# VH-VL binders against C2 domain-containing protein 3 (C2CD3), part 9

Target 1, 169 residues: C2 domain-containing protein 3 (C2CD3), of Homo sapiens (Human) (q4ac94r1171to1339)
Amino acid sequence: SSGLLDVGLRYRRSPRTAEGVLAARTVSISVQIIRACGLQAAAKALAEREPALQFSATVGVNASVTTHLSFLPQGEQRRTHPVACSFCPEFSHHVEFTCNLVTQHCSGEACFLAELLEFAEVIFAVYHENTKSASDIISIESCKEYLLGVVKVPTKELLIKRSGITGWY

## First folded at step 19 (VH-VL; from Z4 with heavy chain L106Y)

Design AA5
Fold by ESMFold2, look of step 19:
Structure AA5 (fold): chain C 169 residues (1-169), chain A 123 residues (1-123), chain B 111 residues (1-111)
Amino acid sequence: as target 1 above (169 residues)
Amino acid sequence: QVQLVQSGGGLVQPGGSLRLSCAASGFIFSRYWMSWVRQAPGKGLEWVSGIYSAGSTHYGDSVKGRFTISRDNAKNTVYLQLNSLRAEDTAMYYCARQPYKSETSYGNAFDIWGQGTLVTVSS
Amino acid sequence: DIQLTQSPSSVSVSVGERVTIDCKSSQSVLYSGNTYLNWYQQKPGQAPQLLIYAASTRESGVPDRFSGSGSGTDFTLTISSLQAEDAAVYYCQQSYSTPHTFGQGTKLEIK
């Protein structure tokens, strides 16, 4: 129960102009990253291997969240801006992934988006980003990021719930 | 200045194991994906393994279950553990970095490569 | 797995001439305006180096004679006005999905 992430997932059809009717066979998976809490436990665990994190683990982390939809290219991840010095940050961040209703699987077979959503997940990674200081200007590696935790939310409930999925994970 | 320095490798018998290392310098290591790509003698390039977003690991079909990729961000180093080696695993092994789309606009290409480490599996 | 097929497998041409190398993907590598197709050059005895990413964008320090085109499944690397140092093997590669496959390579020789 330590280290929770409050998120929402929604499915939206994306209407297109008349010129794009054939190409307008797309929908959007809307992802909201609302807030996190309980990050101190993760920060302290990481500080056991990373002594440079000891200060942040006691006063607050500079959290940011990446979001990736499991059947899209790895390069299509999104990232929030960091929220400074908190173990319970509020992100209030929104990201959309456009998807074709009929898409090609990695094996080359065509499939409906509903088939992909049955087994897919949205993957959230929570990072601490160290801040620059006067001493950090000397080191090229002063802006390091550290993985605090990973949350995976299955997308299968989007096939059922009209208003989407919201909750703590 | 920006570089990947590889170590490990060598001659090993079939069924044996090796651990390859790739040490990074001159960039913020933790913000990059890392991959291994191999090239058998006289052959083309084959992507072997990568360590990606959220620390997820991925493997080519020919090495899945036998090879393990890992990274140590404190040491700016990526590793490839090669187990149950076969003659077909004989190759030059390269490590390479891949920028995030959100950090750069490189399309996740392999923009920096190590010099390569030879692994020879001799029956 | 996404298969990439290059043609020709080998080509021998003179300095100053133009070469095209084709790469065909078994499925689209395009998502939301982003094309996950890259080109590399490997000179004898060296590690590969990035030439072109995102189908058409030259990497820093790559000469203007190298250009890439294509979107979706059909891609072309063009080398205008060849120079002797361009003798190498050229690979296309997709970063759309794992495994991040390479084409089989095209060996470019200078007459």
Scores: ipSAE 0.544, ipTM 0.817, lowest interface PAE 2.1, mean pLDDT 84
Fold by OpenDDE, look of step 20:
Structure AA5 (fold): chain C 169 residues (1-169), chain A 123 residues (1-123), chain B 111 residues (1-111)
Amino acid sequence: as target 1 above (169 residues)
Amino acid sequence: QVQLVQSGGGLVQPGGSLRLSCAASGFIFSRYWMSWVRQAPGKGLEWVSGIYSAGSTHYGDSVKGRFTISRDNAKNTVYLQLNSLRAEDTAMYYCARQPYKSETSYGNAFDIWGQGTLVTVSS
Amino acid sequence: DIQLTQSPSSVSVSVGERVTIDCKSSQSVLYSGNTYLNWYQQKPGQAPQLLIYAASTRESGVPDRFSGSGSGTDFTLTISSLQAEDAAVYYCQQSYSTPHTFGQGTKLEIK
């Protein structure tokens, strides 16, 4: 797929004053989803295989973005509100993921967050929601979302850069 | 109505292949992870594979390298390609959806199941 | 992998009685306030059905007599007053990490 996503990742130690003990053992990964661009090309490409997207590929997509940290439970995935009818949507979305400094990985072995971050990635997925289908309550079966693109950002740089990771991906 | 309808099972010889299909209706397919869970005759439930909306795939150790999960959001269908089948793969295979975290749920529970597809591997 | 161990493996109980099924996980399935532990009921010849998710939340349509409790690594499914239709195999399941493992199951029979 084509297009770019402007995102920011920051490593923050959560100063949770009220929950002092838990705060000492957790940090927050802050994720900012700022904007996307070039979604028309992605939509057009997809429309070649899915005629239902021809209209949206011309006038604008209804874009939302999911965010998932690869080392967290998949249920912790977050999603932006959709931005309607735009090929360059402005999300201005902020989400924080609480991370344990010491955790048990899928292997069952305890590991430090730093070890996880060295090999982890933040996964962004941009979706288009077909509003024509969504507006028809009777035909909920026809309501579909289409994946426009996926962005994976390695988290290893968060270990080095205090300013975090920012840019277009 | 929310529904998962399965197809593609049957009898196959060891080393053979099958393709299972699970067609979804009544919900926005792309907003759910889809999984396959199997149950050998008289045994418990075993998670086999899962695929998420972003395309990430996961497999149980017993099927890694032999099974492939995929999805077609345009067709609202999830597939399981079973290759190099063994006798121990004989089971009822269920597809199930797992919702994402939302205001109404944490997600990740198998809240809707298919009717099951029997796969029998026998010489 | 996270292992889930249920106890008992089987139980026979009379109608109207209280039933408890335990599930122990090899590691915590709690993350950021969310407990990734679910309970399912499977009747003979049927697909499993979700009963409880997030350790203690009843799925829509599930009778009030079913309840889930517990945290961390220890969980319990309770049927306050057993009914004849509750004869089934019950499974706990974790979705904390892949593979999304199940307990071995508890067969509940009605006396």
Scores: ipSAE 0.560, ipTM 0.873, lowest interface PAE 1.0, mean pLDDT 90
Fold by OpenDDE, fold request of step 21:
Structure AA5 (fold): chain C 169 residues (1-169), chain A 123 residues (1-123), chain B 111 residues (1-111)
Amino acid sequence: as target 1 above (169 residues)
Amino acid sequence: QVQLVQSGGGLVQPGGSLRLSCAASGFIFSRYWMSWVRQAPGKGLEWVSGIYSAGSTHYGDSVKGRFTISRDNAKNTVYLQLNSLRAEDTAMYYCARQPYKSETSYGNAFDIWGQGTLVTVSS
Amino acid sequence: DIQLTQSPSSVSVSVGERVTIDCKSSQSVLYSGNTYLNWYQQKPGQAPQLLIYAASTRESGVPDRFSGSGSGTDFTLTISSLQAEDAAVYYCQQSYSTPHTFGQGTKLEIK
């Protein structure tokens, strides 16, 4: 697979009061999914194995991006709206993950968000939705999606760079 | 003395399972990222998996969906559950710690290693 | 994934001579002055041992004859005066992003 994803990550100190002493404050990790490019190569590669993708590999893919912060539950995963028929989709999508400054996941010890971010990453997955492979218009679950690529961005830089992390990955 | 002591390896048939353990002593276990690195016979080193104190996990592509890393900070132990084992998983498996970045230490390097545990997958 | 390529794959050198091992990264492992590149030594039948971290900082207990240099994508491990006990396989490794990857290794033999 080939292609690039343009993203932005920012650490936003928007404190919120929590009920617990260890979770007294929360912050937000802001993620911007701006655009992708070079998705045709990935689509063509997949089309060699899946003939149903031949058309999309020629004219454009219906791309969406999932975003997940590695230390959060899978249920916190977010997804962009699909951009239809493009190898260079512009998403202009914004998501925020709420994070506790202190977590209780450490056995008997308080773990600070900064410690988590040192080794954490934001995971992006770019998918193509083949509408012709959908069994039902109403059931998104029946639609077949194809993984075009995955991007992982380390969050450790958020601890140093005030402007956040930006660029192509 | 700072050390990592490993156990749990052995011979297993393809499709089988093993659980590796790595017990830490001599340091504050919860402050370190723990990883597993493997080495096939006569080959180089391959990073397999890592876990931070809060439980965030990462895996190499070759083991995703089959291996599970976990840790018990109360027992100062990191584990690697090996499922659906394949012949190509045959290797010496090492646990290693990666220090938290500080003013006096840097690089998230593997500064302490276990003695290794041999896993052999063969019919 | 970040790929690390070492050169040479193997080398035979006499005691007392200078040895250099190169490591090239497929992308930069530098951020704000911090380099996430490490070097390890592995002797036969032993676990790897950390030699150099942060590209150029020698681990405690490592002899002065070992040094690391480089930045961005190009790195070098140098042994100023090779000793018989330095026969081993050497690996570079990046901790910039997961998966943490190793070079393929350089086998250093004594002539």
Scores: ipSAE 0.025, ipTM 0.672, lowest interface PAE 4.3, mean pLDDT 89
Fold by ESMFold2, fold request of step 21:
Structure AA5 (fold): chain C 169 residues (1-169), chain A 123 residues (1-123), chain B 111 residues (1-111)
Amino acid sequence: as target 1 above (169 residues)
Amino acid sequence: QVQLVQSGGGLVQPGGSLRLSCAASGFIFSRYWMSWVRQAPGKGLEWVSGIYSAGSTHYGDSVKGRFTISRDNAKNTVYLQLNSLRAEDTAMYYCARQPYKSETSYGNAFDIWGQGTLVTVSS
Amino acid sequence: DIQLTQSPSSVSVSVGERVTIDCKSSQSVLYSGNTYLNWYQQKPGQAPQLLIYAASTRESGVPDRFSGSGSGTDFTLTISSLQAEDAAVYYCQQSYSTPHTFGQGTKLEIK
């Protein structure tokens, strides 16, 4: 109930990869992070528990969005640059996740991909980056970013929607 | 019953090669990440390699370029090919399972471990 | 790479006492509301076993005396009433990113 994130997802198979012949086939999942809105409610809720956020909750947050595929390690997440001082940031960010299918030519190849998309989600985490604090030496262990919200978009519909999935979530 | 049964260890000379196997049963193998973790004699645990969904693979710096992880979902088996072995690769090697779409997947913990296979690299 | 530092490296404690083991991460292992810090027990001659996942959740079959706490970078494993069978080496481990690193271990001995 805190806000919305405007995103697009698209899936395609690539006949060519960086590994060429050894990687017989590559799958690409393209993710577009377009914009967000309604972030003030989330910022105000956090400010009730985090006094350091009180100013940002009234004037605007420094928002960034991480994108993670549930079937990959979290360290493969991608992150937008922060958009300063806004509750309705425009990101216009594109990221492409390439999945390598090397050594998978058995009867399960198509089934593995279908099962992957059926089971998986694209996870978007929206953060506020409070980098304006001047007292870093005093707050050596202080948190640098704050989670505003999480959006999870199932990838299952990519199996039947050739044009992909887009919209507000 | 969920089990990981390992095989393929032994004594090899420096520069040699060995393939470790880890056979899975009691769960849908294709829906889990698999990793290899090693423990040198008297030492702690070191993550070596992992194979993830869509066939992506990752390696620790100490083994990158020498070790290759692979999986065969038809045989419910994960493999670790150890090439160009060095004395410091001497260790007990464990395979371990990582769930990624359940409550336990929130930590992506190694919830099931194999019994271990010993690899000894000695001239 | 994310480094995990455990303290103490070793502890000798009597049955029935409380033991705490700390794990400090060189960077946050929190992502999207999830904490990717886990605890394992390894008894002599055995493979490690999962105790606690996601910082604070006990694995099925793990006794109530084991608990985990913490978030971000600072984590604690607590054994509230030590039993003789708890003698083992304990490891923290992160799955936030590859390499999935372990702490150096804490050896728990019964005095």
Scores: ipSAE 0.047, ipTM 0.673, lowest interface PAE 6.8, mean pLDDT 81

Design AA5
Fold by ESMFold2, look of step 20:
Structure AA5 (fold): chain C 169 residues (1-169), chain A 123 residues (1-123), chain B 111 residues (1-111)
Amino acid sequence: as target 1 above (169 residues)
Amino acid sequence: QVQLVQSGGGLVQPGGSLRLSCAASGFIFSRYWMSWVRQAPGKGLEWVSGIYSAGSTHYGDSVKGRFTISRDNAKNTVYLQLNSLRAEDTAMYYCARQPYKSETSYGNAFDIWGQGTLVTVSS
Amino acid sequence: DIQLTQSPSSVSVSVGERVTIDCKSSQSVLYSGNTYLNWYQQKPGQAPQLLIYAASTRESGVPDRFSGSGSGTDFTLTISSLQAEDAAVYYCQQSYSTPHTFGQGTKLEIK
């Protein structure tokens, strides 16, 4: 579970209502996935249990990052394009999660977004995608996906930080 | 051919344990969420457990703390460890595949199901 | 947990008739135009099969006589011009949040 991920989170309100939007009371949680580092240590640690990773752990991983917001459906996760053969990939990826200011509680009662953000997280998962070109001898293991690490960033700081939050995690 | 082949069922005493296996073929296994769904004799379907984004594991309330889901992407296999079994755990257990890519029109449905394996908990 | 309630619990109809099965969710399963409500058909002695996903989209190979509708909390599966092979139990299911719950099922019998 080594390595670091450089991310940024911002809270933005919808600037105006439009007839084409579903709800006039919407905001966006903007997520930037900037870059990662230290992935070799993570790949080497995993390769002790996964021999198929040995080659990639020495030359570079094909990294991609998924992200999702803990109170939204799991199916709303987003994913960067992979960055080939690197232990310090630059993703420069941006996603928006549209959220209603008022949403439904599990009991059906209204719930304000601020209440959700108090305890919510943005969850990032860093993967290596192993391909056929990674090893001709083990081509049956081509196109397999290996989890390198998970990063969870609490969203509660968005309630108090005007410019959002950013940094290495 | 896309398929899920299950194994590991049988008869067990209350308090006992079993391990169910579900082997996938014909698709890139690591790209999918996997779930277990059970059906007691003459009853409806009950989602039991799933393994989702970031490797997170989730459980239905009736099995939480007693069952453990895991997956082995090298073997294209998902497992369900059933511990502290009770008579009410008697059911046909199905494994099922879910797409997890952010294709917003798909509803993350269980699009491929295993054949089922029967677990009977009886003294 | 999101509860799904189906009605009717059972129905007996003749070939060629139309049937409607309702599914009501205890909370919305809609996010930004995406509906996390699915329908399955289970014939006796078989595993369930996906019928409709995302409330209204037919799975590949599903006949046109099956249609789904609804958004938010109220959903409907409609089977027009029933065939003998449609005798089965039908389930709605949500994938909005874990636990991914099912309705209690609707048994469709052919007279």
Scores: ipSAE 0.553, ipTM 0.811, lowest interface PAE 1.9, mean pLDDT 84
Fold by OpenDDE, fold request of step 21:
Structure AA5 (fold): chain C 169 residues (1-169), chain A 123 residues (1-123), chain B 111 residues (1-111)
Amino acid sequence: as target 1 above (169 residues)
Amino acid sequence: QVQLVQSGGGLVQPGGSLRLSCAASGFIFSRYWMSWVRQAPGKGLEWVSGIYSAGSTHYGDSVKGRFTISRDNAKNTVYLQLNSLRAEDTAMYYCARQPYKSETSYGNAFDIWGQGTLVTVSS
Amino acid sequence: DIQLTQSPSSVSVSVGERVTIDCKSSQSVLYSGNTYLNWYQQKPGQAPQLLIYAASTRESGVPDRFSGSGSGTDFTLTISSLQAEDAAVYYCQQSYSTPHTFGQGTKLEIK
């Protein structure tokens, strides 16, 4: 896949009351999804094996981005609204993930958030939604999304940088 | 209309390989995680493997290094490649979808299941 | 891995009676107000069927006699009035973290 995604990650240390056996306090990890660029190359590559994407690869893709923290339950994944007909979509989207300062490891032992962040990553996935498929009310099967690219950002730097992590990936 | 249809499986000797397929219809495939769950004869359910929409994969300890999960969103299909099969891998294998939180909290449960595919490993 | 332990392993109950199945988790499966604990029913020769998700929410199409409760690490599936067709094996399952483990199952027979 090709293209770049402009994102920002920030660790907010404002403690909040948390629910759970070991979690008395929570913090927030803020994720900013700003914009993407260069999505045409990815679309063209996909269009080589999927003729239905040839039109979109020429005029523009309908892009949305999913965000997930690797140490959180899968069900906590977030998704932006789609930006229509652009190879350089501007999302300007903010996502916040509440994290427990103390959790339990699978072994039952206490685990600090810092330990999790040392080896964790934020996973971004950029999708294209086929407009022709989306308009088909008759068959949900025609509604297909195509993965344009995946970005994984390590969270270890959040432990050191108070300003967070920013940049193009 | 929402369904998962499985194919593949069968009888294989120890050390052999099989590929399982699960074709989805009636829903937007890319918006779901897909998993494989197996059940040995007369035993309980065991989670085998899962794959995110973004392609991240996870495996149970018993199958790590031997099994590979993959998906083709264009074909609405999830696969499980079974290599280096052992007698203890004998089981009914199910594919299942898992929703994620959007408008409601689903707890990422297995809400739709395939019909199952029998894998028998025997000499 | 998160271990789920069900009790009892098997039970025989008469039609019309109340049935409770417990599931204990080795650790909390709660995140940000969401409990990642689910219940399934599996009848002989069939694939499992989702009954309850998020600990207490009944899946569409599931009869009202089925209910889920619990918090933290202790959960319960309740059948308020057992019917003949409820003979099956029941499983709890967590989707908090991978691997998404199941309980060992509870076999429910009709007396």
Scores: ipSAE 0.448, ipTM 0.845, lowest interface PAE 1.3, mean pLDDT 90
Fold by OpenDDE, fold request of step 21:
Structure AA5 (fold): chain C 169 residues (1-169), chain A 123 residues (1-123), chain B 111 residues (1-111)
Amino acid sequence: as target 1 above (169 residues)
Amino acid sequence: QVQLVQSGGGLVQPGGSLRLSCAASGFIFSRYWMSWVRQAPGKGLEWVSGIYSAGSTHYGDSVKGRFTISRDNAKNTVYLQLNSLRAEDTAMYYCARQPYKSETSYGNAFDIWGQGTLVTVSS
Amino acid sequence: DIQLTQSPSSVSVSVGERVTIDCKSSQSVLYSGNTYLNWYQQKPGQAPQLLIYAASTRESGVPDRFSGSGSGTDFTLTISSLQAEDAAVYYCQQSYSTPHTFGQGTKLEIK
């Protein structure tokens, strides 16, 4: 199952002062999450395994999108607010990641951001939050999110992308 | 209650295979990075593999090409497929969750651990 | 890979005494003001437990006698007044980049 995720990627050089010379120069990678579409197929597929999702698979999913840059710490993942009851959610979400121009990410040696970006990617994941999960705050176990799809955008292409997402379920 | 419950360990001959499972409960599984960490007898901790909620996988150099991490968010379970096992793979294997950055915390630390599963590779 | 080196490798200390364990990183584990350095305690026969995350923040339920400090590449775990139950192996760990490596561990024994 697949859908489409409309995103924009840009970078802007932003010099900053830091304790270290290497950290003094930074850029901001701007990520815009615009919209997703075609999420019903993924929802229906999930509903085959999770009957509780049958209703959402027919009327609309509660979608949120996570964003992670592959060369940044995993903990720096960002998430949009959920858009309720839609197979074509509009997010209009903007997030910026501050990156050092020079880092020691590459095997302890100095590595330029450009080198990282050449092989890095932005990972987007679209999730559905079940209505039961959203309303039931009593039981955390009932609060399940389901992955509808994933799209990976190479950072070497810092352009607005319209990319299909692949289902992961 | 937040917990991770492991299964699937045992004794296997060199070249053999095992599949480890780690079942999560008490939290929103999809919002966590899941990892496997192993500890050889009398040795320290070694990060083995991790999997992003979106499915991206990472491996330690010692297990690349032989081990496969996967997850089933519907079942709240993370797996580790161990192939082409070697004597040096003998260890206690732990699954652990890593939270992502939030307003109140960051660091992606292993805040919850499974009880461990012993894998013994011996002829 | 980021290498973490702990010192000492082992130490024996009496109850009530101050204990300091150092962890040195081969590179900075700082990103945008966030330090991705954590400390764990592993008691004999048990799984590790998180003590400190983000270099200096105590995990919920961790006694006040445990504290973390440091910046850049040099970090320290301190036990202000050692208790008998603190006998364990302690590990520093970085989550700055994969692989999420551990220090070699420090075995703390009670005299």
Scores: ipSAE 0.462, ipTM 0.843, lowest interface PAE 1.2, mean pLDDT 89
Fold by ESMFold2, fold request of step 21:
Structure AA5 (fold): chain C 169 residues (1-169), chain A 123 residues (1-123), chain B 111 residues (1-111)
Amino acid sequence: as target 1 above (169 residues)
Amino acid sequence: QVQLVQSGGGLVQPGGSLRLSCAASGFIFSRYWMSWVRQAPGKGLEWVSGIYSAGSTHYGDSVKGRFTISRDNAKNTVYLQLNSLRAEDTAMYYCARQPYKSETSYGNAFDIWGQGTLVTVSS
Amino acid sequence: DIQLTQSPSSVSVSVGERVTIDCKSSQSVLYSGNTYLNWYQQKPGQAPQLLIYAASTRESGVPDRFSGSGSGTDFTLTISSLQAEDAAVYYCQQSYSTPHTFGQGTKLEIK
């Protein structure tokens, strides 16, 4: 609601790899973080509570985006480099999430993947980072990052859309 | 009736093996992460291993290479295979579930615990 | 790995008094507006039970006297009017990343 994020999602399955008693299959989910727009409204709303953001809310934010998959621990998140001083940043960032499926007591590995994607989400969080200058290097409040917004994209469409999904959210 | 029922503990010799089982009921098992947490006598809680919906598995350093977590969604059961057991593996072992839908107010907490199974490793 | 340090390690307090237990994380457990810090109670001979999730939200059935606060790296569990049945060991725990570590525990005894 405070801006839009342009993203793309795609997945691929590798052939199942059997080694010893256990079998494994690699699942790769490609996440593209293309660009954002409309970030000024979010920055202005946040600046009402965060005085350090007043200037950035008028001239541009130093935006970065984190992404993670809802079925992995949050520490597996990835992050773009920040794009300085813009309300419509271009990230052009590509992330690959790879996980190995290990099946020991279930022969229905494809069922697990389908159930996983049916209920999972790719989560994007957009942050502003204050730029630290020589005169501000000792100020802790100027080094703080601020959450501008969160976008959640369901993964269930990846089950039927072989080329993936792309769009603004 | 959300429930986790554990089995498979007991007394084993050093170097031996056991398989612990944790049977789930009352919820959609495939929609939850499952973990094992152990507690040595008189000590605190130690996370041992977790299995996530994608089949991704993680282990604490103290058990890597010796323990294997697995799940069977058709049987609503998570397992922990304990191999090459040592005296320091003696503990009460708990299974616990974690919701993984990333909701703002959830914390991915261990919201339901099994009753515990005791594993004793001694000569 | 994220280390959680609780203080105090033990405390002995009279019924009706306020108790605070602190948990310090070695790094932030906040992500995307979610805080991945939880509190558990373990009574003698029992499995742990969830008390507080996401730093400050009480689990269903937990009495109002239990409250949690904090964000980032510093968290507090408060029992506003201690009851005899609250004697237990209390643990903080993070689910931000693996290993999903616990604090060392705080033993709460009734004087």
Scores: ipSAE 0.022, ipTM 0.654, lowest interface PAE 7.4, mean pLDDT 81

